# VH-VL binders against q86l99r1233to1411: the designs that were tried, part 31

Target 1, 179 residues: q86l99r1233to1411
Amino acid sequence: SNKESLPFRRDVIEKVINHLRENSLDTEGIFRLSGNMESVRGIVKSFAHGEPNLSFEVHNISNALKHYLRSLDPPLIPYEFFLMLLDARKNEDAETIRNIFWKIPSDNRVVLTLLVDLMVKISENSNVNKMNSKNLSIVFGPTILKPRTPTLDRMALMTETQLQCGIIQTFIEDFHYIF
Below, E stands for the ipSAE of ESMFold2; O stands for the ipSAE of ESMFold2 at other seeds; V2 stands for 0.75 times the mean of E and O plus 0.25 times the DockQ between their complexes.

## First folded at step 14 (VH-VL; framework fv_adalimumab_6cr1)

Design x2 (at its last look DockQ between E and O 0.86; V2 from the best seeds 0.73)
Fold by ESMFold2 at other seeds, look of step 14:
Structure x2 (fold): chain C 179 residues (1-179), chain A 122 residues (1-122), chain B 107 residues (1-107)
Amino acid sequence: as target 1 above (179 residues)
Amino acid sequence: EVQLVESGGGLVQPGRSLRLSCAASGFDFEDYAMHWVRQAPGKGLEWVSAISWNEGYIDYADSVEGRFTISRDNAKNSLYLQMNSLRAEDTAVYYCAKDMGEDRYGSGFDYWGQGTLVTVSS
Amino acid sequence: DIQMTQSPSSLSASVGDRVTITCRASQSISSYLAWYQQKPGKAPKLLIYAASSLYSGVPSRFSGSGSGTDFTLTISSLQPEDVATYYCQQYDSYPWTFGQGTKVEIK
């Protein structure tokens, strides 16, 4: 049923993001198209063990990164920042979003900066790869920004998801202001 | 071994309700989007509904919107379809389908259940 | 809604023949197209995703091509076990839609 949470390994995530930065900017549907399920599962295990295996087609690597980030507990953006980020997004308050980002622990900020920079570079090449800021925000919103206790109300869950995506879209579109 | 097993089909009169279930095993159900797809006897495939991995996106075909409700229970590895106000045109085999992807975008259906027959007839 | 139109609706061919099925979308769907095989009384099986990517375990005689609005499924050498109905399906935008199907029979 419920998967085991995975450890945060900054060095592993940095290696994976750097690999994708060098190999994915021209890839159509990157982060949107799926990889092979068993390959992705094996790659995620290699990330968790601290020895990333990057000898796979790029869609398997990008999907493994998504699944790895989703499995982190605490998540990449620690739980404590969830409600304040959503509130700042509801108010369309980019200055407050920026202030909250700089309060995130240093290791998490470095990884988040690299991840969002990758998304910016992908979105700048969206004529080729077909992945704009909106597309990427839908992929990454709930993946890296999570509540400690998920809501069970379906309408609230849909609204929450829209705000999670909106925050990631703001990170991408206002990267140089926020980061 | 990946398996999807639908249940809850049967013969019902128009205007009544039916609830379909799909039990999933052999993969991390909580990571993937799930869909219902139906096929009327002798006809082609029709997409019915989608639900994302975290339930944050749900959508329906126009023909069932307002009458059908998709849901999932990730703790039980189960997908559901509540079908209210059933009509004769809802008669079909209903398939539970696993998406290769997790969010609203998807990537195609790599595993399907065997289907469960719903017959709506007076 | 994006309409998916398959051609032909049915065909008969001999074992060993090259078979080509086409699928046309009413608007561009980029490469977000899948092909399925369905035998009578069975669930569909995925053959091709992303227009041209062969799904794991599918025989290499199956291939897909195309982007935008025009797509092709090819069986390079038809085998008896390939008798089935074939469907294309777009996943570019909701509602997701299937083509009407192409029945493939052996002469």
Scores: ipSAE 0.701, ipTM 0.894, lowest interface PAE 1.7, mean pLDDT 93
Fold by ESMFold2, look of step 14:
Structure x2 (fold): chain C 179 residues (1-179), chain A 122 residues (1-122), chain B 107 residues (1-107)
Amino acid sequence: as target 1 above (179 residues)
Amino acid sequence: EVQLVESGGGLVQPGRSLRLSCAASGFDFEDYAMHWVRQAPGKGLEWVSAISWNEGYIDYADSVEGRFTISRDNAKNSLYLQMNSLRAEDTAVYYCAKDMGEDRYGSGFDYWGQGTLVTVSS
Amino acid sequence: DIQMTQSPSSLSASVGDRVTITCRASQSISSYLAWYQQKPGKAPKLLIYAASSLYSGVPSRFSGSGSGTDFTLTISSLQPEDVATYYCQQYDSYPWTFGQGTKVEIK
């Protein structure tokens, strides 16, 4: 990677998600539309330093959250869960996905629960905001679920990306069963 | 300052190959989707191909699918277009373009290179 | 494929005039539309994204509006440096497509 990893700050992520819950459910294209690159960079820095600056237009905040989560190492879903979740998704096994979720460390589970609950709320209002569960899964799949050693095989990489998105889609659509 | 610099254009015969490169600087290249867009002389703009930040999504215009291959090397901040089986209708200025977004959705092209001319002629 | 039709193909206006360019999509693209300015011999420049969001550094005399199938780029007071060809582009669905362009000249 050409950029440094950022520290996991549970309290910051919770504040950002709560802000988005209050301000984004009616926003067309939330998490899909981009923000201003300079603003987003500045906001991500504020997250990393533990003092989130949320006085920006909502697309800048949502994009900053995406960039922050992508910069975490280990990712929000730790590396050791990657293959287990992909296998469970290939087998369409929501029960196994649920069992794996509950093995994830508690701080990560709290953040995941808040994040996926936000995505559920957005998707329930998709007639207004135009972001359904599939749309959100495409945005968040590779962002929060990553292999420790990325494949160099392009076809395998495309298949992994589809499975990563499918796991997030399962989280959203089966939220009350899994979480 | 964001810069995109294309290279590798030139005159080639039909049926031959060319490889275009785009050197990126001034932004975190690995965070964004990248595209190739072309413009035939005196004509409008035509989207050619897209590649997502992590290479997990790649797509092509129907007119080039099967002949062109987009790729990126995030360690080298470079975007590539391998163009095989070139035809006269591929004659154009080829631009590399930075997407404002990262995944297959995109948000528009906020930075463009200067373009490199590809001429396919006997 | 989504076709993007711009109107007019060209126009001529005086400095200070309000200029309006329209773009119609063959099916709904929500607000996923960008406007670009291209001067002769130069690469395009982004003016508007998300149908109505002004890109950073673009003069405020440029504005965009519309949603669904009908979109408008407006130059509130035409300046000499605004002589260019303007393109709309949808990014709702692949393949991404551009309008045919609108050439703007000074009378």
Scores: ipSAE 0.673, ipTM 0.885, lowest interface PAE 1.8, mean pLDDT 93
ESMFold2 (binder alone), look of step 14: mean pLDDT 94; pTM 0.953

Design x3 (at its last look DockQ between E and O 0.90; V2 from the best seeds 0.74)
Fold by ESMFold2, look of step 14:
Structure x3 (fold): chain C 179 residues (1-179), chain A 122 residues (1-122), chain B 107 residues (1-107)
Amino acid sequence: as target 1 above (179 residues)
Amino acid sequence: EVQLVESGGGLVQPGRSLRLSCAASGFDFEDYAMHWVRQAPGKGLEWVSAISWNEGYIDYADSVEGRFTISRDNAKNSLYLQMNSLRAEDTAVYYCAKDMGEDQYGSGFDYWGQGTLVTVSS
Amino acid sequence: DIQMTQSPSSLSASVGDRVTITCRASQSISSYLAWYQQKPGKAPKLLIYAASSLQSGVPSRFSGSGSGTDFTLTISSLQPEDVATYYCQQYNDYPWTFGQGTKVEIK
């Protein structure tokens, strides 16, 4: 990759998610609508430095979170869990998905729980914000669940993307069973 | 400074093929969805194709599906459109467009190239 | 496919006039709509995204409003440099579609 990876900062992600929980549940298209590219870039830089700047319109903050999470290496769900989660989703095996979730390192689990809880709250208000569980899964699937080595086969990549989204959709829809 | 530069347009006969390229700079190309949009001379804008940031979603207008192939090379910051079995109605200026978003949803086109003319004529 | 219908197809107005262009979607698109300006021989330029958000560097005389099926682009005080064709575009569902355009001229 030609892009520099960013450090995992649990405390930053918690602050950002809490801010969004307080300010985004009624926001139409949250995580789907974009922000201003210059603003988003600056906010992501503040996240990476450990001092999140949240004095921006809410779409700039939500987009900065997406970009920050995509830039983590290793990703929020560590690489070693990628294949086993995809296999469990392919077999429609929510029990195995739950078992795998509880094997994820503790700091990552806490952040993932906060993030998915936010998505649950947004989806519960989808009549207002227009973002249901499927919409949110498309936004977050490939963002937080990535292979160590991407496939070059286009059809396999499209299938993997569908499974990545399906895992996040399962997290949202079966939140209280899995988390 | 965001810049998108299309190339590869020209005059071709019906049934032939042409490959368009778009060189991107001034932003993290690998983070965004990219599109092709065309405009026939004196006419309005028509969306042609989309490709998501990770290539996991690709879509085409019905008029070009099966004939055109969108692709990207994130290492080269480049977007491509392979156009096969060209028809007179494909005559247009073809724009490379940056999506504000990354996935299949997108949010509109915050930056456009200056376009490359494709003319399909006997 | 979601059809986008602009009204009017063209208009002439004086410098300083308030200009309103409307865009109607054939089904609800929530707020997933952009407005573009295109001057002759140039690429389109984004003015408004998310129905009402002003793109950076766009003069404040431009504004957008609406949600669902009915949307409006307003130029509060028309200037000579605003002579252009204006397009709305929905990004609710693929295929993404544009309105047919509104040509704005100075009387």
Scores: ipSAE 0.693, ipTM 0.890, lowest interface PAE 1.8, mean pLDDT 93
Fold by ESMFold2 at other seeds, look of step 14:
Structure x3 (fold): chain C 179 residues (1-179), chain A 122 residues (1-122), chain B 107 residues (1-107)
Amino acid sequence: as target 1 above (179 residues)
Amino acid sequence: EVQLVESGGGLVQPGRSLRLSCAASGFDFEDYAMHWVRQAPGKGLEWVSAISWNEGYIDYADSVEGRFTISRDNAKNSLYLQMNSLRAEDTAVYYCAKDMGEDQYGSGFDYWGQGTLVTVSS
Amino acid sequence: DIQMTQSPSSLSASVGDRVTITCRASQSISSYLAWYQQKPGKAPKLLIYAASSLQSGVPSRFSGSGSGTDFTLTISSLQPEDVATYYCQQYNDYPWTFGQGTKVEIK
């Protein structure tokens, strides 16, 4: 990576998610449509400094959240859970996915719960916003669930990405069972 | 300032290979999807290939599938197009294009390189 | 594949005129459409994304509208520097496809 990782700031992520819950549920293409690159960069800086600037059009805020989450090291779902979650998804084992979720450290679990709850609410309004659980899983899968060391093989990387998306889709569709 | 600089174009005979490079600067290259778009002389624009930020999604136009390979090296801020079994109809200016988005969905191309000319002729 | 049809293929207008270019998709693409300007020998330049969002640094005389299958690019007051070919592009489904272009020139 050519850029620095960003610090995990639970309070910032909570503020951003709550802002989006209040302002994005009716927004077409939320998390799919892009924002202005310079605005997004500036907003991400404000997240990293602990003082989120949310005085921007909603697409700039949603894109800043995606970029911020992608820049976290360790990721929102810690590296130790990557392989076990992918294996549980490969076996279509929602019970094991639930058990693994509850082993995640509590600060990460709180943020993940808020984030997936936002995705559930967006998907419940997909007739308006055009973002269903599959769409959201493609956006967030590799962003929040990633390996410590990327795979070396192209075909394995594509399969891995499909499983990452599948885990997030399971979180959304089975939210009340897992969380 | 965002810059995309293509290189590697030239005159080649049909059936030969060519490798295009695109050097990116002025933005966090590893955060965005990247594309190749081509324009035959006097013609319109044609999308050629896409690669997502993490390489987890790659796709090609039918006309180049199986002959062209897109790749990226995020550590070097570089995008590549390996072009094998070249045909006369591949003659075009090839543009490196930055997607506004990161994944397979994208949002259009906010920055383009200057293009590099590939001419396939006997 | 989603076909994008632009109209007209060319037009000639006077400085200060309102210019409209239409783009029709062969199936619904929601709002997932961009407009580009291209001058001879140059790379395309993004004008509009998401059907109606103006790119940074693009003059406010440019605007986009539409959703679904019918889209319009409007230049409210044509300027000499707006002489170019304009392309629409859908990004709803792969392969991404462009319209055939509309050449705009001054009378």
Scores: ipSAE 0.689, ipTM 0.892, lowest interface PAE 1.7, mean pLDDT 93
ESMFold2 (binder alone), look of step 14: mean pLDDT 93; pTM 0.946

Design x4 (at its last look DockQ between E and O 0.77; V2 from the best seeds 0.71)
Fold by ESMFold2 at other seeds, look of step 14:
Structure x4 (fold): chain C 179 residues (1-179), chain A 122 residues (1-122), chain B 107 residues (1-107)
Amino acid sequence: as target 1 above (179 residues)
Amino acid sequence: EVQLVESGGGLVQPGRSLRLSCAASGFDFEDYAMHWVRQAPGKGLEWVSAITWNEGYIDYADSVEGRFTISRDNAKNSLYLQMNSLRAEDTAVYYCAKDMGEDKYGSGFDYWGQGTLVTVSS
Amino acid sequence: DIQMTQSPSSLSASVGDRVTITCRASQSISSYLAWYQQKPGKAPKLLIYAASSLQSGVPSRFSGSGSGTDFTLTISSLQPEDVATYYCQQYNDYPWTFGQGTKVEIK
């Protein structure tokens, strides 16, 4: 990796998610469509410094959130939960996924709950915004759930990616059971 | 400033192989999907291949599938195209292109290299 | 595969004219369409993404519209530097596909 990791700032992430909840539910392609790279880069810097600048078009904000979450180390779902979540997904075991979620540290759980709740709200309006649970899972799976040591085996990487997406899709579709 | 620099083009006979490289700078290469796009002399643009930020999705145009292999090395900020079993129809300028997005969905190509010419002829 | 058909294949217009180029998809692509400009001997340059969003640094005389299957690139007042070939490109489904191109010339 050629990037430095960014600090976890719960308060910043909460502000950004709340802004998107108020401004993105009717936005076609939210989290799928990109923004301007220079604007996104500047917004991510404002998140990292604890002073989020949200006076931008909504796609720039959503993309900045994705980039910020991708830069966290440890990730939003800490590394120790990766293999157990993937295994629970292989077995289609939503009860185990729920049990694992409640073991995640409390600050991470609060942020994850807000993020997945936002995804639920977006997916419920997918006839307008064109972003269903599968679409959102493809965007967020590898962003928030990743291994400590990435595999170099291409076939294993493809399988892991499918399972990462499946876990986020499960979070969205079974939100009220898990969260 | 974003820069994409292709290399590795040249004149080759049908059935031979070439490996194209694209050196990226001025952006966080590891955050974006990358593509190869080609343009035969005097013709239009043709998408060739894509690879996502984490390599979790890779895809090819039907005309090159099974012969070409896209790869990336995020530590070196480099994109590659291994081109095997080359045909006259593969003659084109090959561009590396930065996707505006990261995943399989993408959002279009906000930056392009200058291209490298591949000529396949007897 | 989603086929993209541009019209016209070429056109000639005077400086100051309004120029319209159309692009038709063989099936709905929502708003997942980009427009590129390619000047002779140069790489393509992004003009419009998401059907109607203007890329930074692109002159405001360029605009895009449409959704679903029918899309339009408009140059409100053609300038000498706009001599180029213009391509639409869908990014709804793989394989991604381009239109055949529209060559724009000055009379």
Scores: ipSAE 0.675, ipTM 0.888, lowest interface PAE 1.8, mean pLDDT 92
Fold by ESMFold2, look of step 14:
Structure x4 (fold): chain C 179 residues (1-179), chain A 122 residues (1-122), chain B 107 residues (1-107)
Amino acid sequence: as target 1 above (179 residues)
Amino acid sequence: EVQLVESGGGLVQPGRSLRLSCAASGFDFEDYAMHWVRQAPGKGLEWVSAITWNEGYIDYADSVEGRFTISRDNAKNSLYLQMNSLRAEDTAVYYCAKDMGEDKYGSGFDYWGQGTLVTVSS
Amino acid sequence: DIQMTQSPSSLSASVGDRVTITCRASQSISSYLAWYQQKPGKAPKLLIYAASSLQSGVPSRFSGSGSGTDFTLTISSLQPEDVATYYCQQYNDYPWTFGQGTKVEIK
């Protein structure tokens, strides 16, 4: 019912990611399975107000993080980096992806590092939680890497989505090189 | 609170077209994947089509691919189904369904509209 | 395509009885399964998602279990308002598919 952008609160995001690191690595379908909509709404509100309420089942918390990140404007990866990253991914150029990452503002880099490190930890336990790097990339690609103006052409949008996912997959698989 | 209201159903002859609409309210429509699900009279449920929150993934049941087109307008909180080259086997109640999730994985349909009847008959 | 085979096709039970409905997938779907209740002339209603998670507002007499290929919906104490057709649905792979339904009636 309310589509307003939410404030970027680095310390809140860090608390949420740390909670998930401690409580979600064995959880089947983490970030793939959804939570209850009303619970997720309430948790997102608590993030926006600076007092994260983490007294919920982990799927509600993971989904609240996704919704919160999607509501940021500008997104976690600022708009200026979108085309650069997609072009670098198209060329399979991890060195350029690394160079672009280090140009991102420092607060955003810290949060992104923590988020991708969480995804690495989850993917390393994928025999239990069923979430590998590909799965996580599909969840997070369009959530954190967005164009300023979405294309209306379906074929271009499908290609764009594949590249967005590919960037996140590269972040996970080449974490120690890029970050 | 959450509402999904379908419209555009009716009686049509084979080969004709219909456009179904679904007006959404009570939730942030642009955050969720949306689906069409149909139910032929006296029969079970059949998934028809899906569209993700950002429209980056769209898919169709084989029986309707090439004839039906799903779309969404996030500014209007509306989901659409353009149904071309209608056949008798397309006769069904068509439900607008909200996914609990946003992407192609989905998580089940937590809210449904009451449906709109499409009857395709000579 | 993943086929969902639901059993039984119908059943009759008394108020207070424990009722079980099973659903089998033709291949593993992990825990990516939902259960719906549908009354005649009405839209389906979500009961269970993620195989075992109870949807908000659904009575606690409903529960789901299973993983992989075999899943069960249980009504611990059948009530008059539970007369309906119940469907399972997998969301592991497209196309998403439903079971054929189980009609539950009271004797």
Scores: ipSAE 0.698, ipTM 0.891, lowest interface PAE 1.7, mean pLDDT 93
ESMFold2 (binder alone), look of step 14: mean pLDDT 93; pTM 0.947

Design x5 (at its last fold request DockQ between E and O 0.95; V2 from the best seeds 0.80)
Fold by ESMFold2 at other seeds, fold request of step 15:
Structure x5 (fold): chain C 179 residues (1-179), chain A 122 residues (1-122), chain B 107 residues (1-107)
Amino acid sequence: as target 1 above (179 residues)
Amino acid sequence: EVQLVESGGGLVQPGRSLRLSCAASGFDFEDYAMHWVRQAPGKGLEWVSAISWNEGYIDYADSVEGRFTISRDNAKNSLYLQMNSLRAEDTAVYYCAKDMGEDKYGSGFDYWGQGTLVTVSS
Amino acid sequence: DIQMTQSPSSLSASVGDRVTITCRASQSISSYLAWYQQKPGKAPKLLIYAASSLQSGVPSRFSGSGSGTDFTLTISSLQPEDVATYYCQQYDDYPWTFGQGTKVEIK
């Protein structure tokens, strides 16, 4: 990676998710449409410094959240859970996925619960915002679920990406069972 | 300042290969999807290929699938297009294009290179 | 594939005129449309993304509108430097496709 990883700031992420819950449920293409690169970069910096600046058009804020989450080290779902979750998804084992979720550190679980709950709310309004569970899973799969050691095999990487998306789709669709 | 610089174009005979490169600077290359777009002389724009930020999604126009291979090297901030089995209809200026987005979805091309000319002629 | 049809294919207008270019998609693409300007011998330049959002550094005389299948690029007061070919492009579904272009000239 040619850029610095960012620290996990639970309070910042909660504030951003709550802002999006209030302002994005009717927004077409939320998390799919991009924002202005300079604005997004500046907003991410404000998140990293603990002083989130949310006085921007909503697509800049949603994109800043995606970039911030991708830049976390450790990631929102710690590396140790990557292979376990992929295996449970491959076996279509929602009970094991639920058990793994509850082993994730509590601060990460709170943030992940709020993030997936936001995605559930967005998907429930997909007739307006055009973002269903599959769309959101494509956006968030590789963003929050990462291997410690990336594969160099292109076929394995594509399969891995599909499983990452499938796990997030399972989180959204089975939210009340898992969370 | 965002900059995309293509290289590797030239005159080749049908059936031969070329490799195009695109050197990126002025932005976090590893955060964005990248594309190749081409323009035949005097013609419109044609999308050729896409590669997502994490390389987990790759796609091609039907006219080049099986012959062209897109790749990226995030450590070198570089995008590539390996063009095999070249045909006369591949003659075009090839542009490196930055997506505003990261994944298979997109938001358009906010930055373009200057292009590199590929001429395929007997 | 999603077909993008631009109209007109060319136009001539005087400096100061309002210029309108339309783009029609063969199916709904929501707001997933961009407009580009290309001057002779140069790479395309993004003007509008998400159907109506103005790219940084683009003069405010450019605007975009529309959703679904019908989209419009407007130049409120044509300037000599706006002589170019304009392309719309959908990014709803692969393959991404462009309109055939609209050549804008000064009378």
Scores: ipSAE 0.761, ipTM 0.910, lowest interface PAE 1.4, mean pLDDT 93
Fold by ESMFold2, fold request of step 15:
Structure x5 (fold): chain C 179 residues (1-179), chain A 122 residues (1-122), chain B 107 residues (1-107)
Amino acid sequence: as target 1 above (179 residues)
Amino acid sequence: EVQLVESGGGLVQPGRSLRLSCAASGFDFEDYAMHWVRQAPGKGLEWVSAISWNEGYIDYADSVEGRFTISRDNAKNSLYLQMNSLRAEDTAVYYCAKDMGEDKYGSGFDYWGQGTLVTVSS
Amino acid sequence: DIQMTQSPSSLSASVGDRVTITCRASQSISSYLAWYQQKPGKAPKLLIYAASSLQSGVPSRFSGSGSGTDFTLTISSLQPEDVATYYCQQYDDYPWTFGQGTKVEIK
């Protein structure tokens, strides 16, 4: 990777998610439609410095959140949970997924809960915003759940991607059981 | 100052292969989906192939599937198109295009290269 | 595949005229539509994304509207530098598809 990782700032992510909760539930294509690249880069820098600048059109904010979360190292769901979550998803084992979620460090769990709650609220209004649980899982799966070293095998990479998305979809659809 | 610079085009006989390259600069290449789009002489635009930021999604137009392979090297900020079993109907200018988005969902192409001409003729 | 049909295929107008180009999708694509300008011998340039959002650096005389199946690109006051071919493109579903283009000329 030619990029430096960004620091995890729980307080920043909470402010951004709260902003989106207030401003995005009726927005068509939220998290799917892109923003302006120059604006998004500037907003991501403001997140990294702990001073989130939210005075932008909502698609720029949602895209900045995606870019920021992708740049975290370790990711929002720490690397040590990757293989066990994928295995639990492969076995369709929501109880094990729940047990693994509660082992994730506290700050990460709080942010993940807020993020998935936002996705639940968006998906409940999908007849307006066009973003159901499957759509959101495709956006967020590889963003927040990543292996330490991606496989070089194309078939394995496709399978891993499907499982990453499936875990996020399970989080959304079984939110009240897991969280 | 986003730049996309294609190379590797040329004149080639039917059934042969070419490899196109696209060198990217001025943006975080590894954050975005990338595409190839082509334009036959005097004709409109045709989407050819897509590759997501993490390579977890790859897709092709039906007309090239099985013959063309898209790939990327994020460490080198480079996109590639391996074109095998070339046909006369593959004759076109090939553009490297940056997606505004990262995954299989896109938002259009905010930056394009100048293109490289591929001519498939006896 | 989603077919994109542009109208007209070509037009000629005077400097200062309002120009309208339409694009119809064969099925709903929500607002997942971009407009491009291509001058002869040049690469396409993004004008509009998400049906109505103006790309940075594009003059405000360009605007986009519509959702679902019917979309419009408007040039409020045609300028000599607007001589080009204009394409719509859907990005709702693969394969991504373009309209056939609209060639705009000055009388």
Scores: ipSAE 0.739, ipTM 0.907, lowest interface PAE 1.5, mean pLDDT 93
ESMFold2, look of step 14: ipSAE 0.687; ipTM 0.892
ESMFold2 (binder alone), look of step 14: mean pLDDT 93; pTM 0.946
ESMFold2 at other seeds, look of step 14: ipSAE 0.751; ipTM 0.908
ESMFold2, fold request of step 15: ipSAE 0.722, 0.691; ipTM 0.901, 0.892
ESMFold2 (binder alone), fold request of step 15: mean pLDDT 93, 94, 92; pTM 0.948, 0.951, 0.942
ESMFold2 at other seeds, fold request of step 15: ipSAE 0.730, 0.722; ipTM 0.903, 0.902

